# VH-VL binders against Oxysterol-binding protein-related protein 5 (OSBPL5): the designs that were tried, part 4

Target 1, 118 residues: Oxysterol-binding protein-related protein 5 (OSBPL5), of Homo sapiens (Human) (q9h0x9r126to243)
Amino acid sequence: VVIMADSLKIRGTLKSWTKLWCVLKPGVLLIYKTPKVGQWVGTVLLHCCELIERPSKKDGFCFKLFHPLDQSVWAVKGPKGESVGSITQPLPSSYLIFRAASESDGRCWLDALELALR

## First folded at step 4 (VH-VL)

Design s28 (from t08 with light chain L96W; framework fv_tislelizumab)
Fold by ESMFold2-Fast, scan of step 4:
Structure s28 (fold): chain C 118 residues (1-118), chain A 119 residues (1-119), chain B 107 residues (1-107)
Amino acid sequence: as target 1 above (118 residues)
Amino acid sequence: QVQLQESGPGLVKPSETLSLTCTVSGGSISSYYVHWIRQPPGKGLEWIGVIYYSGRTNYNPSLKSRVTISKDTSKNQVSLKLSSVTAADTAVYYCARHRYGSKYYFDYWGQGTTVTVSS
Amino acid sequence: DIVMTQSPDSLAVSLGERATINCKSSQSVSNYVAWYQQKPGQPPKLLINWASTRESGVPDRFSGSGYGTDFTLTISSLQAEDVAVYYCQQYYSTPWTFGQGTKLEIK
């Protein structure tokens, strides 16, 4: 039951943006390197997350998923039992900052995430 | 056969609140975004606002102070209220949708309902 | 707001000839442009999305092109049923805005 699937730029620990393929399902956000036969990057557990809009004059339409107590947002293992060591992108543990390709894309993602967080 | 059907009073007096309803059949309003778009006689199209799956709304800044969009999922209906109307609000009002995977281009439209603001 | 400007305001083309309608945005909208056809008394019908992707069921004679600020809708061989007003729309940023429309008539 996929709610939404599309590319998003995600901010790494070195403040660089990386374009990744994101698949949203109820309660989880699955992140892959590409939409084809992609390498799994990580899974975000939405039940522990809060969502806020982060407007930026330089970066455009951004939003943030975060754990309010600064604990990890990531699942310990992937959907096929992959270990955390299979994550190829250096991403923060307690939050993710996303950049949408346009305001339209960002608003679509915000709505989909609010639905998935229910 | 997804269909959108607008309904409303047809005639509204200046300063009153315009109330329109969009009824969806052949699908659920919980599975797509419903927008309101209007067209004054002989003129182009103006986007009014949208209600999302979550119930969140977004309005055209030019109309934001006067517009409220709401939904009733049990009746599969989306409603538009526009307060303090004037002759400039005379238009055909459409509801239109875009679905999951779309990016705010409108694939299905209602037939439109004509609203005249006159004393 | 992003302003979408169409040209010409009206166009008369002979049956079987090519019709070209232009749309210019006040700032770059990438490829976030859709085209609609509206016949009298009817709602607009989506023809093209993503500047150049034809909607299912739309005849091959309709094509779209462009990127950034300049976009074109082309009808390669005009048919009688193509008489309508055509609108471009940007969906790059809110509020989503439409061009003023181009009225297409038979010469």
Scores: ipSAE 0.074, ipTM 0.718, lowest interface PAE 5.7, mean pLDDT 86

Design s30 (from t08 with heavy chain R99G, light chain Y92R; framework fv_tislelizumab)
Fold by ESMFold2-Fast, scan of step 4:
Structure s30 (fold): chain C 118 residues (1-118), chain A 119 residues (1-119), chain B 107 residues (1-107)
Amino acid sequence: as target 1 above (118 residues)
Amino acid sequence: QVQLQESGPGLVKPSETLSLTCTVSGGSISSYYVHWIRQPPGKGLEWIGVIYYSGRTNYNPSLKSRVTISKDTSKNQVSLKLSSVTAADTAVYYCARHGYGSKYYFDYWGQGTTVTVSS
Amino acid sequence: DIVMTQSPDSLAVSLGERATINCKSSQSVSNYVAWYQQKPGQPPKLLINWASTRESGVPDRFSGSGYGTDFTLTISSLQAEDVAVYYCQQYRSTPLTFGQGTKLEIK
């Protein structure tokens, strides 16, 4: 059951933003390069994560999903046994910073993630 | 196929509380956001507020002190309560929703229910 | 709050001619604009989302354009069934706001 699916910009270790397709299901966040299957980047295990709004004058509506003990947020394998993928830039392992296209989109994502984290 | 249907009393007395219900079929209210929008006779559309997956709400600041939106997931219903009504609250009231919750344009609307505030 | 202003308030166009409705926002809304058609006694019907994306089932004669603060809804060849009030809406931020509406009539 998909709770939410849409594009979000995710911040890499080089501080640049990459637009990725995010699919939220109970307990997991699946990240893809595009909406088409086979472009899997990674899966975030929500049971090990905490969520916080990360306000920014420069970047707009942002939020952070992170492991409180600085351990990896990523599942080791994808839905078909794939290893964690990569994009044009590396993503951090213990946190992800997301930028929503608008405040409305960001509030929707926060609400959906709070539901999925339960 | 998602359908929304508003219901409630057509006539409300000044100073009383207006209570409306939106019944959703073809989908669960726990899977999307439900909004209330109203339209006074001969006027345009005014957004009242929304209830999210979590049960959190966001209201139009112009109405926030008088508005409560709630949901009953077991009945698949969303309710609107507007307190201290006046003639200015006379309008057609719609409930509406959008797909998956990240996009606040409305692809599904109820047919609307007319509310008249009069003694 | 973001104010959405439509022009003109009313427009009369002959059958088969082009109708153009404008919508301006008081601040940039990027492409977070939807357009609705409302006929008497009916709820609004979504025509366009994301400023220029036509909803399924909406005739090809309807098109949307614009970005930032200036948006346009165009009906390339007016048909009798297009007589209605048209509203623009921004969804960049809450509160969600609508234009005042443009009444489209046959000349």
Scores: ipSAE 0.007, ipTM 0.634, lowest interface PAE 9.2, mean pLDDT 85

Design s32 (from t08 with heavy chain R99G, light chain W50K; framework fv_tislelizumab)
Fold by ESMFold2-Fast, scan of step 4:
Structure s32 (fold): chain C 118 residues (1-118), chain A 119 residues (1-119), chain B 107 residues (1-107)
Amino acid sequence: as target 1 above (118 residues)
Amino acid sequence: QVQLQESGPGLVKPSETLSLTCTVSGGSISSYYVHWIRQPPGKGLEWIGVIYYSGRTNYNPSLKSRVTISKDTSKNQVSLKLSSVTAADTAVYYCARHGYGSKYYFDYWGQGTTVTVSS
Amino acid sequence: DIVMTQSPDSLAVSLGERATINCKSSQSVSNYVAWYQQKPGQPPKLLINKASTRESGVPDRFSGSGYGTDFTLTISSLQAEDVAVYYCQQYYSTPLTFGQGTKLEIK
């Protein structure tokens, strides 16, 4: 069920990075504040998204999930029926940029996301 | 429980293509990444490349124009092809693995297969 | 490419004494360093990952330390079975790179 789980730094329209716990399952990326009994932050439904690699000399290994029609990447409701806006979330965004702790970690995430997108 | 085993021709002529196979037993190839690493006689280790779960590959830039790594999930095998070989390609070739959540360090290695390039 | 440089190339240590092997990276690799032991005719065996995490089944006399560019493998009390070549490896960035190896012998 779980394809991959690890901490990633994430940003949307704001320039600041936030370290969050990401859990990848087929078709779905779940984002939490912490890995244990963590607060759910948001869900990305992968079938509406495209993935692109964005290596950066300033920010290290990055990749981007984005909606090709510039619509929000966030799902309307969470796994327990949480509504958008009922919890703290990054600002609404048609894309999310992820920063891995290393290039090797980033390449593993690219592979896992390619599988989940299929 | 998981075992990796390399196999190949042992001797390859200069300018030909080297073909090696890594057979996985005790686990599914689709459960982990497979890397190829080589070691010339009396020298250190050189990373060749990796094949990921999706079938994506990543190769050492020094070899990428000559190297192809592929997998056959029905046979539980990963293959390495290295074209236009020279004497500098003489080495012991290893396959090694890591799975999701690993960070490209190798907890399982095959025993290695010796490849000699000579006419 | 990130270059990993080991020192010394060879080291002779008496039984029961401390052996120290150093590894330096050409740029910061955080704690993404692994250490391997290789005996003649065998594949390398993983000893340490994440610079300091000992693999299951590895004796506690082996320890690793370091962060950034400078890393150390220590064998606190050398045993006869520790005679081998030791390699460091960075896995921060591809291509993955190894040090040139340190040959450890009994004095």
Scores: ipSAE 0.343, ipTM 0.780, lowest interface PAE 3.1, mean pLDDT 85

Design s33 (from t08 with light chain S30Y; framework fv_tislelizumab)
Fold by ESMFold2-Fast, scan of step 4:
Structure s33 (fold): chain C 118 residues (1-118), chain A 119 residues (1-119), chain B 107 residues (1-107)
Amino acid sequence: as target 1 above (118 residues)
Amino acid sequence: QVQLQESGPGLVKPSETLSLTCTVSGGSISSYYVHWIRQPPGKGLEWIGVIYYSGRTNYNPSLKSRVTISKDTSKNQVSLKLSSVTAADTAVYYCARHRYGSKYYFDYWGQGTTVTVSS
Amino acid sequence: DIVMTQSPDSLAVSLGERATINCKSSQSVYNYVAWYQQKPGQPPKLLINWASTRESGVPDRFSGSGYGTDFTLTISSLQAEDVAVYYCQQYYSTPLTFGQGTKLEIK
């Protein structure tokens, strides 16, 4: 059951923002390059994550998913059995910083993620 | 079809707490973000706040010290409490909803309930 | 807070003529603007969302346009049932804010 699906900008390893398609289901956040038949980027395991708002006057509405013990947030395999290393995208392993298109979008994402984290 | 219906006392004395309920029928409040919006006589619309799926809330900064929005999923109701009311709080109070895909514009509103603050 | 300012405050237009209502935001809200129609004793009714997308069931004489800070609601051929107060609303940032309203009357 899809809880939420929309584009979010995700901060890469070079501190640049990349627009990706995010699909939220109970316990898992699936990340793809595009909303059409898109290439899988990664799957975040929500049961090991914590969520916080990241206020920023320069970068807009931001929030962070992170592992409290600095361990990987990523699933080992994708929904079709893809290996984590088979699709390259320079994203951090123990956290993700997201930027919403608007504050209203961001608050909807925060609420949906809290629901999925329960 | 989903309907929203506000209810409350109609008349409240200054300094008291105003308590209103929004009853949702034809759908579950767990499927919607529910907002409260008010309209003083002859004036425009003022957003009060929202309660999200999780039960988290977000309030208009101008009212946040006096406002509490809560929900009772078993009764399919969303409640608004506004403390320390004055004549400036006299208004028609609406509840309105949206799902995540509709953003924060309102395709469904309740009929509104009139609240007069008077001694 | 984002301030939404409508102009004019009131407008009288003859039946069959074009009515134009303007809305200006104090900062860019992109296309995160909705328009509502409110008749006496009724709640507001959503007409337009995403600045220019007409809601299902809304007559095609209603159209919205704009991006950034300047938005317009146009009624191409005014009909008697269009007499109402019209409000713009931004939903880019909380607190959500509405314009002060434009009262549309028949001339």
Scores: ipSAE 0.055, ipTM 0.704, lowest interface PAE 6.1, mean pLDDT 86

Design s34 (from t08 with heavy chain R99G, light chain S30R; framework fv_tislelizumab)
Fold by ESMFold2-Fast, scan of step 4:
Formats: structure tokens, sequence, C-alpha cells
Structure s34 (fold): chain C 118 residues (1-118), chain A 119 residues (1-119), chain B 107 residues (1-107)
């Protein structure tokens, strides 16, 4: 069951933002380059994660998913068995910082993620 | 297909608590954010608040101290309680939801229920 | 809170002529604006979302435009059934806010 699907900007290792397509299901967040048939980027295992708001006037409505012990949040393989070696997007391993397009979008994402983390 | 229907007492005395119910049919309230919006006679629209999938709520700051929105998923109902009412709370009360996704524009509205606050 | 201000408060337009309603936000809301039509005794009906995307079933004569702080709803050729009050709404930030409404009448 898909809880939420929408574009989010995700902060890369070089502090740049990339707009990616995010699909939230119970226990997992699937990240793709586009909503059309596109290359899978990664899957975040939510049982490993904590969620925190990161509001910022400079960057807008932000939130963070992170592993409390700084371990990887990523699944080893994609939903169709894609290997991690096929991923070229440089995202952090132990956390992800998201930027929502608006405050109302961000609040919806926080609520949906709270449900998926249960 | 999706329908929302508000119900309530019609007349409420000053200082009492107003209680309204929104019944959703043709879809589950667990799949939608449900909002309450009101409209005083001859005036514009005022957003009251929303209840999210998790049961979390977000209220208009102007009403936050008096408003509670809750849901009963087994009955597919969302309830609004507004305490300490005055004549200024006289309005048509609507429940509304959006189709799918996280954007707060309203493609589905109830017919509205009229609430008059008077002695 | 974001304040939405409509102009004019009322507008009279002849049948078949163009009607234009304006909406200004007190701060940028990007394209997070919806437009509603409300007839007496009825709930508001969604016409436009994302400032310019027409809702399914809404006649082609309705169009929206704008980005940031200035938004416009246009009815290219007024029909009798278009007599109503029109509201703009921002959904960029909570609390969600509506314009005060523009009453559209036939001249």
Amino acid sequence: as target 1 above (118 residues)
Amino acid sequence: QVQLQESGPGLVKPSETLSLTCTVSGGSISSYYVHWIRQPPGKGLEWIGVIYYSGRTNYNPSLKSRVTISKDTSKNQVSLKLSSVTAADTAVYYCARHGYGSKYYFDYWGQGTTVTVSS
Amino acid sequence: DIVMTQSPDSLAVSLGERATINCKSSQSVRNYVAWYQQKPGQPPKLLINWASTRESGVPDRFSGSGYGTDFTLTISSLQAEDVAVYYCQQYYSTPLTFGQGTKLEIK
C-alpha cells in the first residue's frame, strides 16, 4: 500500500539539493529519479530511523531521517533486486535531509512518515 | 462518489460546547486528511483545522484554544468540538477533503450544517 | 499568517464578455493557489488548483494564472450560470487562508 508519493528535494553529500521521487510504504521509503519509469536510487529502511523536523527560513520546511548510531539507513538491494552498485547518486549513508516544497507539504510528509515508522 | 455529510444540533447556547460530526462515504477517512472550514452569514471562508492520517491535528491559531478535531475510523467519522461558543461562532460549518496526495485544496466538500449560537 | 486579498469586491460583466478577478498574497506562496466558485446555499466548488490547473469537469472558459504573490482568475466569455462568489485560497502554509471573495454579477 502506498501511503504517500511525491517529489522531495534531498540533500547530497556536497550539500546540493536534488529533486527525487519518493514513495512511502509501511516500513520503507523508496527513492527514484523520476515518477515515470526511471532508475531506482535507493530504499530507506525506516525501522533503522528516527525522524526530526529541521525548520529553516533559508531552506524552507526540512526534516531529517537518521540512524541514531550513525549506521547505514539503506537497503542492500532494490525492489526488483537491483544492486547497490547500479546507483550513481551520492547520498549520505546514515541520514537523509529532505526539503518539502511548502510547509503544508512538509507537515503531511511528517505525519505519513510517523505512521510508516510504527 | 465520495460524499461528506455534516450533522449537528443547529442551535447552541452561548458558553456551551458545539459538537459536529462529518460522516464520510465512498472512501475511508484513513486515506484522507479531513478539514473543517466555516462561513459566517454573508462572510467569507475560515479554515478551522485538519486531522491527518495518524490522528495528529493542526488548528488555526485563532481557534486553537477552543478546538478539538478527532476521528473514529470504525464509523468513518470526523468530529469537531468548539468550546465556549459566542454569537461570533454562528456560521455554516463544512467538512472537506482533498482527493489523493498531500496538497490542501478541496475537491470534495460536505453540504454544510448551519450552527446558530443564541440564547 | 498569509493574508489573501481579492479585487474587486464585486464585479458586473455583460454576458459573453471577459471577467477578471485578482488575488494578492502578503508573501510568496509560489503556485500554491486554488480558486473556488460558490453559489447561494451551496458549498464552494473547486475550479483551479496549482494557480493554473483546471479541475476536471470545469469549463474551458475558466483559467488561472500567476506565481508568487499575484494571481488572476479569468472567465473568457461569461455565462449566466457563472454568477457566484469566487474565492482564492493559499495552501502553501498553515493556517490555510482564503481571500474575502469577489461577487460576480451580470451587467
Scores: ipSAE 0.155, ipTM 0.754, lowest interface PAE 4.7, mean pLDDT 87

Design s36 (from t08 with heavy chain Y105A Y108I; framework fv_tislelizumab)
Fold by ESMFold2-Fast, scan of step 4:
Structure s36 (fold): chain C 118 residues (1-118), chain A 119 residues (1-119), chain B 107 residues (1-107)
Amino acid sequence: as target 1 above (118 residues)
Amino acid sequence: QVQLQESGPGLVKPSETLSLTCTVSGGSISSYYVHWIRQPPGKGLEWIGVIYYSGRTNYNPSLKSRVTISKDTSKNQVSLKLSSVTAADTAVYYCARHRYGSKYAFDIWGQGTTVTVSS
Amino acid sequence: DIVMTQSPDSLAVSLGERATINCKSSQSVSNYVAWYQQKPGQPPKLLINWASTRESGVPDRFSGSGYGTDFTLTISSLQAEDVAVYYCQQYYSTPLTFGQGTKLEIK
């Protein structure tokens, strides 16, 4: 079941934002380049993550998913056994910082992620 | 199809607590956010608050000290409690759904329940 | 809080004529605006989402436009069943807020 699906900007290791398509299901966050299924980038394993709101005056509504022991948040392979897809900027391994398009979007995402983390 | 239906007392005395229930049929309240909106006679719409998937709530600051929204997923119901009512709380009260984060506005509304505050 | 202001408060338009209703937000809300139609004794009905996207089943004569702070609902050719009060709403930031409403009547 899909809990939520929408575009979010994700901050790469080079500090720039990339808009990616995020699909939230119980226990996992699936990341794609576009809404098309064939554009899978990676899967975040939520059971090992913590969630925190990240206030920002410049970047709008932001939040962070991270591994409390700084270990990888990523699944080894995709739902169909795919290897992690490439994007133009590397994503961090032990955390992800997201920027929502609006405060309303961000609050919905925080709520959905809290549910999925249970 | 999904339907929302409000229920509650038609008359409430000043200073009492107003209690309303929104019953959802044709779908699960766990699949969308439920909002409460009210409309005083002959006036516009005022957003009261929302309950999210996890049970988290967000309330209009003008009503925050008096409002509680809760849900019972086993009964597929959302409840609104508004304390210390006055004549200014006389309105038609609606529940409405919001789906998929912020992608969709209120596409389904209940028929509304009329609440009159008088002694 | 974001204040939504509609203009005019009421307007009368002849059948088959174009009706335009304006909505202004006190700060930018991007395209996070919906339009509703409300007839007496009924709940509001969603017409337009995302400033310009018509809901399924809504006639082509209804269109929305705008971005940022200025939004418009247009009915290209007024029909008798369009007599109603119309509300704009922003869902960019909480508290969610509605315009005061525009009453549309036949001349």
Scores: ipSAE 0.333, ipTM 0.784, lowest interface PAE 2.7, mean pLDDT 88

